# VH-VL binders against q9umr5, part 10

Target 1, 268 residues: q9umr5
Amino acid sequence: SYKPVIVVHGLFDSSYSFRHLLEYINETHPGTVVTVLDLFDGRESLRPLWEQVQGFREAVVPIMAKAPQGVHLICYSQGGLVCRALLSVMDDHNVDSFISLSSPQMGQYGDTDYLKWLFPTSMRSNLYRICYSPWGQEFSICNYWHDPHHDDLYLNASSFLALINGERDHPNATVWRKNFLRVGHLVLIGGPDDGVITPWQSSFFGFYDANETVLEMEEQLVYLRDSFGLKTLLARGAIVRCPMAGISHTAWHSNRTLYETCIEPWLS

## First folded at step 1 (VH-VL)

Design d11 (framework fv_tarlatamab_arm2)
Fold by ESMFold2-Fast, scan of step 1:
Structure d11 (fold): chain C 268 residues (1-268), chain A 124 residues (1-124), chain B 109 residues (1-109)
Amino acid sequence: as target 1 above (268 residues)
Amino acid sequence: EVQLVESGGGLVQPGGSLKLSCAASGFTFSGYAMNWVRQAPGKGLEWVARIRSKANSYATYYADSVKDRFTISRDDSKNTAYLQMNNLKTEDTAVYYCVRDSLGYYPSGWFDPWGQGTLVTVSS
Amino acid sequence: QTVVTQEPSLTVSPGGTVTLTCGSSTGAVTSGHYPNWVQQKPGQAPRGLIGDTSNKHSGTPARFSGSLLGGKAALTLSGVQPEDEAEYYCLLSYSGAWVFGGGTKLTVL
C-alpha cells in the first residue's frame, strides 16, 4: 500500500483548492490516504508562521504515528515554509518525500497583486518598514519578506525565515538541522511563469543579491555553510529539482502534466 | 564613541598606486556597509565606492569614473575598510572620506558618521 | 548615467523658511531611492542630517525636515539660524550605488 499524503495549503487558501490534486493521486495511486489540513484557512493564513507551525504540528503527529513506513508532505506556496519548519522542530517526523509546490524558500521580494491588496500604497522597496517591525512580524507574509537591499534588517528582524534557514544563529539550530536531514527526498517545484513568487528561483533556494541578480542555491551562504543541511542532502542525492514553465501560481496543484512529471514519481 | 579614521593619503605621480585605510571604533563594524566619498579642491562631494556587510555577501559597487582602477575591501577582524587605488590620474586628486551607510536599520538610512578625510594629490 | 540636480544656491533671512529640492534625470524621486541629506561647512567633514527621505539623525535640529515634493526629494528648514549657512548635498540610491547632487550653497542673510 502507498504511504499517506499530508497536504498543507497556502495564503488565503483552503482544502477545496486541492480537489484536482486529490483526483490525480486517486487515479495513479488508488487507496492512498490523503489528508488536506484545513487549519488556518482564509484570513487565518495571515497568522504568524510559528503559530501555524504549532497548529499543523498537532494535526500531523497522529497521522505520522499511524504510518510507521513513513508519510509524504505536499506543501503549496506559503505552506512549503510551514513544512520546512515542521521538519526542523519535530524530533520524530517520518517524512519520506517533502514536495514543495512553488514555495518562497529563500523569501519573497516582489510587487504582486497579493501585496497590492494588502498594502495598496506601498512599493516593494518600502515594505521593509512595515514587515521588519514587531507589528509586521505578526503577519505570515512578513515572516518571509526578504528585501535584498535591507538584508541586515531581514537578518535582525525576521522571526521565522532567517531562523529556519540558519541565516541567523539560534540555540536550536543543531537539532533543527539534524531533524531536517531525516527527510527522504526534498522535491522542489516552481517556474518562471508563476507570477507571484519573486524571484521564482526562491522555490529552488535561489535569491536576489543586492543588485537583484539571482544567485542559485549552490552560491548561497546557507548552502555553502550547510546551515540546515542542503549541501548534505544534495550530496546524498536527496534533492530533486523540477522546474516547469507555463504554470501560474494558482495552477501548481491542478495541472496534470505537472503532477505526472514532478509529483507522481515521489509518491511511493 | 562612534568614530572613523582615514589614513594612507599622500602625493603620488600619475599612473601610481595608493591604498587608503579606514579604522572604525565605537560600533559593530561588521554589520554596516562602508563607503568612500571624495571631494576635489573647491568641488562637490562624489561617491566613489561601497562595500556591504557579510549579510549582503560583501557586495561591491563603484562609480563609473573609478571602475577597473579602484578596489574597495574590508577586514571585519580589524574593523577596517580599504580603498586600493591603481592607475591614478590627476583628476583623482581629492580629500577621500570614509563614511558609514546605515541602510537596513529601520528607522535609519543615514550617511553618518564620516571620517576626517585624507588628502590624495596626484601630480608630477 | 543618473544625474542628480539641486539648486546651486539659495538665500534666506534668519527665522525664515526655505526648501531645497533634489531631482533625478532618471525620473521621479521616490522613497525607494532612499533620499539622504548631508551638511558640510567650510573646512569641515560632512555630517548626515536626514536619511531614508525623512528620518532625522539624532544630532539634527528639530527645524530640519525631509519629504517628497512634486517628484523630488525636499529638505525644509523652518526658523533658519545663522549657523545653518552651509553647503547641503542630497544623494539617491540606484541599484546599490549612490549618486550625489551638485550641492546647494545656503546663505543666511
Scores: ipSAE 0.000, ipTM 0.387, lowest interface PAE 19.3, mean pLDDT 88

Design d12 (framework fv_tarlatamab_arm2)
Fold by ESMFold2-Fast, scan of step 1:
Structure d12 (fold): chain C 268 residues (1-268), chain A 124 residues (1-124), chain B 109 residues (1-109)
Amino acid sequence: as target 1 above (268 residues)
Amino acid sequence: EVQLVESGGGLVQPGGSLKLSCAASGFTFSGYAMNWVRQAPGKGLEWVARIRSKANSYATYYADSVKDRFTISRDDSKNTAYLQMNNLKTEDTAVYYCTREGSWYLEPYYFDYWGQGTLVTVSS
Amino acid sequence: QTVVTQEPSLTVSPGGTVTLTCGSSTGAVTSGHYPNWVQQKPGQAPRGLIGDTSNKHSGTPARFSGSLLGGKAALTLSGVQPEDEAEYYCLLSYSGAWVFGGGTKLTVL
């Protein structure tokens, strides 16, 4: 009788990464139908995020249609950005809890092992030259690269994040905001020991200003303008913030204490 | 029990310097932003300086009236915040309070606990 | 330079209801300014009451509530007690810096 759960993975990831999460859900909510979407796995996770959004949308539509009481989304890392876009582009989503596991909601600006593997000679200060080109925007990681020292380039070149955050105008912005606001709960999870998401506060809609000082969600222009509904959701009591220290990036979906504290309460 | 104890106040001549300390106990000091707020005799409260936690790179902010004269700092190993005051003016005469600000997501932004204050008098 | 304005003084009878307001020279006060309310009694250090518009400090009595009202932050006391006589300050955030209002002297008669 529990609502179905849909899981969306992250960069260089697959359904196998969620085996512990599925065990936890089965223990606390036996009988829950959990669908881990096996789309854009491994290297295919590098495909442009709008392409991933289209594919995931096609996969979730029949699941949502079969569950008139609603569904829950658990979205990990870059998968959280896919889910952000799904909630905006779908006129017919019936998502109750959107649970975002350490996703760079305001973008990424930091050297990580994943970036070094993809671009071994690039430093964070120079990655804007690659990412804000037409070629770079064909890679998912560049779709949420947010260099605070080149914000004009980010706003002009970002084909994904600047649009879903309402930082750049789009004809569908009003409809996207209306759709996103239908979500029951926005559950944000992240922490200082993640080691990949930089700044880690990006998982809570905080981000660097031009001096690399982190400004939190309520000081962001996208919040103050209510560009896609964050301020309205917060006023409604629909935003849940669940930070936890001591958890590395690849452990958010396999830590029992995190599951019990931050995820379990939102799976009705 | 959360406690903030200020020290280092006293009488100083115009143009002089003074360093205030704020000793914290009863909470995880390193996770919180710290502020200095002052109150001139018979006047209202005035915010003077802020320092964020290590997670926010110890970012500092100052009121225009004290910018370039005051420096806020912290030593997380000693659970202590500091306010170095240089080139003091008579209008800096006030009780200086140390206050904790929730900059950690477990506590929203608000000034919850305050010290008892330390008096700084700038007079000839 | 932003100026934050409060009523200089307000009077209320014991058991009555009173609302204090906090306005900004730059325009409407929003939740993004993290309105804070601080109480100071004569001869005492200030104490936090309300943060982030409406979030109460654990020691704040139930009779206190915070809100946004008509483009201003508001602090409402319902069922005022004699011990509530004090100075009340509001505090607004602007890009990492804080600005205090001039304070409201609440008299309970």
Scores: ipSAE 0.005, ipTM 0.394, lowest interface PAE 17.2, mean pLDDT 88

Design d13 (framework fv_tarlatamab_arm2)
Fold by ESMFold2-Fast, scan of step 1:
Structure d13 (fold): chain C 268 residues (1-268), chain A 125 residues (1-125), chain B 109 residues (1-109)
Amino acid sequence: as target 1 above (268 residues)
Amino acid sequence: EVQLVESGGGLVQPGGSLKLSCAASGFTFSGYAMNWVRQAPGKGLEWVARIRSKANSYATYYADSVKDRFTISRDDSKNTAYLQMNNLKTEDTAVYYCARPYDYSWGSYTHFDYWGQGTLVTVSS
Amino acid sequence: QTVVTQEPSLTVSPGGTVTLTCGSSTGAVTSGHYPNWVQQKPGQAPRGLIGDTSNKHSGTPARFSGSLLGGKAALTLSGVQPEDEAEYYCLLSYSGAWVFGGGTKLTVL
C-alpha cells in the first residue's frame, strides 16, 4: 500500500482548496490515506510561523507514528515554509517526499492582494519598515518578507526565514540541518506565471540580489555553505526541480497535468 | 538587558487572595507568551500557568492543582503579567517565578531561559 | 494528571559521563512534547539549558546534549565539571500546559 500523505495549506487558505488534489491522488493511488491539516485556516494563517509550526507539529506526530514506512508531505505556498521548519525541528520525522508547491523558499518581495489587504498604504519598497519591527514579525507574511535592498535588516530582524535558511546563526542550526537531511526527496514546484510568488524562482531557492537580478540556488551563499543541507541533498540526487509555465498561484493544487508531471511520480 | 521582576508576595491566611505582578523590561513584551512557575520550600519546580500573546487571543492554560482558583492575565501597555490567586491553600506556599522563552529559539515553548528572582507566598494560619 | 518521572539522584566523577532521563505516565515521550531541561543551583533561580528535545540555549556548555532514548527524554553530560553539581528538571508539554519532573540531584565527586 501507499504511504500516507499530509497536506499543509497556504496564506488565507483552507483544507477545502485541495478537493481536486485529493481526487487526483484517489484516482492514481487508490487507498492512500490523505490528511489535509485543518489548522490556521483563513486569517489564522497570519499567525507567526513559529506558532504555526508548533501546531502542525502536534498534528503530524501521531500520523507519522502510525506510518513506520514513512509519509509524504505536500505543502502549498506559505505552507512550504511551515514544512521546511517542521522537518528541521523534528528529531524523529519519517518524511519520504517533501513536495513544495509554489512556496517562497528564499522569501517574498512583491506586491500582492494579500499584502494590500493587510497594509493598504504600503508598497513593496517600504514594507521593510513594518515587517522588520517586532510587531510586524507577529504576522506570518512578514516572517518571510525578504527585501533585497535591505538585506542587513532582513538578516537582523527576520525571526523565521533567515534562521531556517541558515542566513543568520542560530544555536540549533546543526541539529536543524541533521533533521532536514533525513528527508528522502525535496520536490520543488513553481513557475513564471504564478503571479503571486515574487520572484517565482524563490520556489526553487533562487532570489534577487541588490540589483533585483535573480541568482539561482547554486549561486546562493546558503547553498554554497550548505547551511541546512541543500548542497548535500543535491549531491545525493534528492532534489527534484519541476517548473511549469501557464499556472497561476491558486491553480497549483487543481491542475491535472501539473499533478501527473510533478507530484504523482513522488507518491509511493 | 532582559529583566523580569516579580512582586506582590506575602503572608496570607488560608482561603485568602493575592495578586502577583511580573514587570518586564528589555524586550518587546507584547510579542511573548509569559509563564508562572512555583517552588514549594525544599521541593521541586511546578508549572502554574501560561498566557499567550494578543496574536493568539491571550489564550490561557493552567496546572490542574490551580485550575478555577488562579487567573493569569497581562497588560501589554504596562509590560506586566499578573497571577490572581484566590482561595489559597497551605499547599500554595512557594516562591513564584515569572519566566519568558529564549529569544533565538522557535517562538513558543523552547526554553524557560529568562526568569525573575521570584516572590515568596506563604499561606499559613 | 500526567506525572513526569526523573531519577531522584545520580552521582558522577569529574570528567565522567552521565545521562538523566525523563519519562511520562501518559506514554512514550516524543518531540511533540517539547522536552525542556533546566538547571537550578541552591539559592538561585532556575536557568534554561535545552529546549525542544535537543536545542541548546547559547550559554549552555558544549558538554550538555539532549535526545530521546527508549521512550524518554534524555540529558547527557560528557566530561562533567564540578560546577555541574545542581538540580536538573525536565518539563514536557501536554495540550498547551507544562508538566515538570521531580528533579534529579546530580552530585559530582
Scores: ipSAE 0.006, ipTM 0.442, lowest interface PAE 14.0, mean pLDDT 87

Design d14 (framework fv_tarlatamab_arm2)
Fold by ESMFold2-Fast, scan of step 1:
Structure d14 (fold): chain C 268 residues (1-268), chain A 125 residues (1-125), chain B 109 residues (1-109)
Amino acid sequence: as target 1 above (268 residues)
Amino acid sequence: EVQLVESGGGLVQPGGSLKLSCAASGFTFSGYAMNWVRQAPGKGLEWVARIRSKANSYATYYADSVKDRFTISRDDSKNTAYLQMNNLKTEDTAVYYCTRGFLEWSSPSYGMDVWGQGTLVTVSS
Amino acid sequence: QTVVTQEPSLTVSPGGTVTLTCGSSTGAVTSGHYPNWVQQKPGQAPRGLIGDTSNKHSGTPARFSGSLLGGKAALTLSGVQPEDEAEYYCLLSYSGAWVFGGGTKLTVL
């Protein structure tokens, strides 16, 4: 039998979006118990990420407890950041494969329709004024807003991303790193035609410098300092990079070729 | 300075009622779950009741020993939590502590970190 | 009716290392039970030390650490000081409700 799979959705999403993914898993790994967590759906996905982490944690604990051989996580978009935090705050998680589907692991800095809907008169260049306020940090999207031109504000005001990436000091950082390092495989998926995640390389721990030039994971300070274990995982052979062109943001969980190439091999 | 101050304790006869208050200061009270914990003379700590934040619809939880007799509530506009105690028994004699519980959002730290100094409730004839 | 069990008493020499454990009648203690550790000195209000298994509360000295060990929650003190002599309580969460252990009286001698 196959290890259970837990699915965590993204911004303005719900469990409904994963029916094709469930079909693919059933075809290639029949008998797999797949739980798509039905929490923080639609508009509720705007709730602060630490609040979402608490709710998803309460849901995953009994699933992990019933599967001593381990579980797999498939986490989409914003959900990938929730899963990053779960792996760090849980001293006893038994996650084998953590599959991150187009998640902004180093943050977001781009004009998207979601951002325009929430803040219609804002441009990406001035969103830092809203997002790095206490009020702004009450919205999930601002928890991973990373303005490369205002790193000092990001480091000071980010209540979520700067902490889980080890970019700002926290008393629990050593424990969070130890917990995260227990993951069997970190499978990173994303691509240039996503159209929402900006830069798309954020899904692979790349990000803009102050001149908006993308620096890849190995050039990031968080990797070089091994702040939460990326360098250790890479040295262990536990990081898998699976970029694919031609896939839009809402299609990562419903593309058969993507599933067969990037997801299927990691579902034991 | 983060602090919790309990009040409302006193001497009451069996079958009587008391309402305890817990005044919070120095933090965003509305974001936290709040708990009442008691300690009988010479005994250990015993959890009594919990109330979650508005984000979790003010959900309430009670120890079996006090269920249907005690009611926990909160007034976020006053930064105050309450414990209404009815049908008091001699076994309810204890120091009652107010404690700050889970931060319901914006923090990974879950637990009872801040405690008040307690208020004594004596149920005796 | 969950019962949380702790060692009734433990003794350690100044500068020594001691580990207190916290077990449950319902099965193995996991991080999903949000193990917490609280210190209480005679005549004083309790003080939170550790939340969520290993997360230190503000003001907790570096010599205290929390973990999971053999299906139990654990509190370890390394380089024990005389002022660490106190009663230590663990508490676990079950479906929104908290359950306290009976407490461990730590004697530093």
Scores: ipSAE 0.012, ipTM 0.598, lowest interface PAE 8.3, mean pLDDT 89

Design d15 (framework fv_tarlatamab_arm2)
Fold by ESMFold2-Fast, scan of step 1:
Structure d15 (fold): chain C 268 residues (1-268), chain A 124 residues (1-124), chain B 109 residues (1-109)
Amino acid sequence: as target 1 above (268 residues)
Amino acid sequence: EVQLVESGGGLVQPGGSLKLSCAASGFTFSGYAMNWVRQAPGKGLEWVARIRSKANSYATYYADSVKDRFTISRDDSKNTAYLQMNNLKTEDTAVYYCTSDYGDLYRGNYFDYWGQGTLVTVSS
Amino acid sequence: QTVVTQEPSLTVSPGGTVTLTCGSSTGAVTSGHYPNWVQQKPGQAPRGLIGDTSNKHSGTPARFSGSLLGGKAALTLSGVQPEDEAEYYCLLSYSGAWVFGGGTKLTVL
């Protein structure tokens, strides 16, 4: 009787990461069909995000078609950006709740172990030289690298995030906005102790200005201009913000209290 | 900017074999699925075979008319797709086009890029 | 096996509006079938027009638009020009494979 749930993983991730989440869903909503998509696992999660969007789209369409009452998306970390694009490019999605688990919705500007592994001598201050090149845009993490000190380069070079956020014009922007606005609920989850997503408020559409002062969603141009529908969704009562302290980046999908507080209420 | 160049077509007798090549430039070939499409003289377009990118394990798909006779492959290091055609029949006579499949939605996807085609004639 | 059906031929006057449709024997056409439209002029290679339902390729003139209409994919030309006279093919995806329609010959008189 519960709507099916589709789970989209993050960077260097796989379906195994969601074992606890599946246990929680089975306990509170027994009989729910949960599909964790095993596409772009491990190192393949570094493939360009538009390539990942196409692959995930092919996988989600038959699931949505078999569920006329609608489906829910739970999208973790980088997977939240994939889900943002899916909701925009699909003319007939029937997503009720889009649950974004600590996803860098306005981008990333912070040193992480993954960046050190890929670019060992790079600091966050000089990654723009790599990420905003054509070669760099072939890596998913560079598709949402958002250097607040080189916003002009971000706007011109970002092949993904600047486009889905409506920060740079695109021929499909009007259709993408119309499609995204069909979502029932946008549930945003994140917190100050994440330790990876920088700034953590990126999970709530907040981000750094040129002085590295965090401006919240309602102060962002993408919100004020309603570029892809955030202002319309908020006015409709369709945006849910669920911040929680004390949770590290790899624990969002395995914390029972977070599940009961932020996820369970939105699974029908 | 973007080019797809087919080669390897020619005249072959029934039962013979040919290997077609499609050399790609001007886009990130490794991120795109690739297709072969053919057109018999005076007839419509017919899809032949598809190969997905590495992210989808190079999965291959074939039209029923060519299953077990044709093999699609790719070499991402050379930005080239191939179509190995075995046990050719007179009804395989057609212009064979190389065309792109899913990729970057920003610049378009699915059949955005086409080559000029290479003619395969199967005749005694 | 899936059969994709298009109107065999359509005629439209210069400056007029015409809609081509693409239907499937397996049921209603949805965005999940990735409806594509390609144009082919005599003696030329095909040219992509619509890469997914309503999404145009960068070189596609503004007068072309793609949509879903009554369980079919649709290609609409508004303000038709003489150079739009061509064969138009739709493609639909089923389980990773593609299926072409029979093509529509558009005559501009």
Scores: ipSAE 0.000, ipTM 0.440, lowest interface PAE 15.7, mean pLDDT 88

Design d16 (framework fv_tarlatamab_arm2)
Fold by ESMFold2-Fast, scan of step 1:
Structure d16 (fold): chain C 268 residues (1-268), chain A 125 residues (1-125), chain B 109 residues (1-109)
Amino acid sequence: as target 1 above (268 residues)
Amino acid sequence: EVQLVESGGGLVQPGGSLKLSCAASGFTFSGYAMNWVRQAPGKGLEWVARIRSKANSYATYYADSVKDRFTISRDDSKNTAYLQMNNLKTEDTAVYYCVRAPEYYYDSSGLFDIWGQGTLVTVSS
Amino acid sequence: QTVVTQEPSLTVSPGGTVTLTCGSSTGAVTSGHYPNWVQQKPGQAPRGLIGDTSNKHSGTPARFSGSLLGGKAALTLSGVQPEDEAEYYCLLSYSGAWVFGGGTKLTVL
């Protein structure tokens, strides 16, 4: 029998986007109980990420309680950040595989159609003026906006990402780290042809320095300081990196080759 | 002038197939999600299927009543949306409307704003 | 299996005010359900009136307004005109799919 799977969607998305993923799981792991959480759909995905974390937490508690052998999480795009926070705030989670599907784990710094729709007169170079305001932090996309040219503002104003990454101090940081380290496997998926997540290496905890040169996970201060457990997980052999070229942002949950290569092996 | 024109309706026997077309004009078709909505004689409206724009990988959604029988598709080069209907049942008899619904990324209204005049599909033996 | 419920029929006098409601079997209706309102007159194709709870189509008369009221979507007509006699459908979004209400027949007498 297979562990239950919980799916968390992304920005401007809904549970119906995962119909192909559910088909793939049913073909390879028949009998798996898959719950696609139908919360914060469409425009509600713009709500502050801490609000989304609370709602998703309430939904996952009874599922985890009914599965003492453990559960798997598949978390797409900004949903991967929701799942990061869930694993930190829950001192009783029983997650085996956390599968992060093209999620901006170190943040976002890029001009995309999502940003043009929300802030049509802004360029990525000046979006920090909006996102690092109290008003801007009421939008999920600003909660993980990470301008490498204004890192001081990011550290002071980010109400979500800087805290879950341990980049800014929080009273609960030690407990959050302990809880996150309970995860069995951290499976990171992403690729250069995504077209939305910028830099795409953010899905693997890489990010821009002040010169917009990408530094990989092992060069990040959060890794070097082991702020929330990445160095410990890597040493434990619990981090899996699965990059794949040729996949656009909205296709990660509907590509069979990606599923077979990066997701299927982790759905015990 | 923004306009949607449906075609392809007609009489078909149970188990048969029909393909409906929806020709769009007067707007940038490629930027919009397209829907099919039907109305059985003397009954209310029922949503049937949706196809998103290229920016959303042409993602498709279906009502449970038509899943595995109907396929929605589009050809942006021809400004046309399609509904392929297979294994038709008598309960599929309805006027089928093509409806424009803006994409969440590109539209602040979220409105089912432009409707075609409809095409009648009759499934009878 | 979500059921969207509307009043089957309502009657209002010319110049009066009437509110139509749209409820869901799965819980409170929110802005995240993108409530839409559509008008249909006999023998005619439907026309969009309101989307995303309260956003009017450019052709929608000022007397129509949309809101959320008591866990339901609401369509209010104030200063009702005889031409407003029609069937009104609400439409809610669930996980990328849309669900219509059963419709309200509005009679103007």
Scores: ipSAE 0.000, ipTM 0.393, lowest interface PAE 18.0, mean pLDDT 87

Design d17 (framework fv_tarlatamab_arm2)
Fold by ESMFold2-Fast, scan of step 1:
Structure d17 (fold): chain C 268 residues (1-268), chain A 124 residues (1-124), chain B 109 residues (1-109)
Amino acid sequence: as target 1 above (268 residues)
Amino acid sequence: EVQLVESGGGLVQPGGSLKLSCAASGFTFSGYAMNWVRQAPGKGLEWVARIRSKANSYATYYADSVKDRFTISRDDSKNTAYLQMNNLKTEDTAVYYCTRSDLWFGEPGAFDIWGQGTLVTVSS
Amino acid sequence: QTVVTQEPSLTVSPGGTVTLTCGSSTGAVTSGHYPNWVQQKPGQAPRGLIGDTSNKHSGTPARFSGSLLGGKAALTLSGVQPEDEAEYYCLLSYSGAWVFGGGTKLTVL
């Protein structure tokens, strides 16, 4: 009698990464129907995020339609941004818990092995030249690249994150906000030992200012302006913050203590 | 100003061929899927074919009534979409419209802008 | 072989409210079918009104709204004007292909 769970993976990831998560759910909530979406796996995870949103939207609609009592989303890393957009573009979603598992909700600004694989000679300080070009915006990771030293370029060039966060105006902003606010719970998970998501507070809507000092969610213009509903959700008691130390980026979906503390309570 | 202009229609005998063109201006053509929609005299609209943008690998789709006879294509350098019609039948007689859809950039864009249409008459 | 069904004709008085529906032979219509609504007046090319369920195109008058009602897509006109007399078509997406409804002829007194 548990609501179905839909899982959306991250960058260079696939459904196989969630085998431990599925074991945990089966142990604590036996009979739960869990669908891990096998779309945009591996290198296909580099496709532009709006393309991924379209594909995932087509996949989740029939699952949601079969579950009139609602569904839960567990969205890992880059997948959390896909889920943010799904909740905004879908007029008919019935999501109860949206569980964002170490996702760069305010963007990414850090040197990682993934960036060095894609752009071997680039450093975080010069990646804005690639990411904020038309060619760069064809890669998912550049869709949420947020250089705090070139915020003007981010606001003008970001085809995805600046729009879903309401940092740049969009004709659909009012409808996107209305749709997003239908979510039952926004469960934010992340931690200081992640090692990939930079700053780690991006998972909690915190981010760097121009001096690389982290400002938390309540100090962000997107929160203060209530651009897509964060302030309204917080006032409603619908935002859950669950930080945990000691967990690396690839371990969020395979740590039992994390599951029991941050995920299990929200899988009604 | 956003505009679509169809051309290439005319009179053709059954079994013949025609190639329609749709010239686009005033928007980023490469970001949209392009569609052909037809309307037989006094009848409703019927979707014919779709070609997606480069971001979607130029994927093509066809109505069952035209599969294996019609081919949709595009040339992004010329901002033009095409419909190659082979083995034409009398039931293909219709006004053929060009229209855009499927904006992947995050703005909804489906069938908002249409051309004026080009008439194709298939008769002896 | 999906068939999309619309009311063949509907009549509404100026200033009134009318709802057109769009149903599918394969089951309930959802946002995953990307319901679109198009208006066509005699002798004219069609024009888009709704580009995805409830999302209006720029230039679509405020009196038009799209929604999902009872397993069908719906187009509602509130405060109907004489110039709204036209044929209205819905179209739904199935596996990359689009399917038009048969059209609704809306008559305004």
Scores: ipSAE 0.000, ipTM 0.431, lowest interface PAE 15.8, mean pLDDT 88

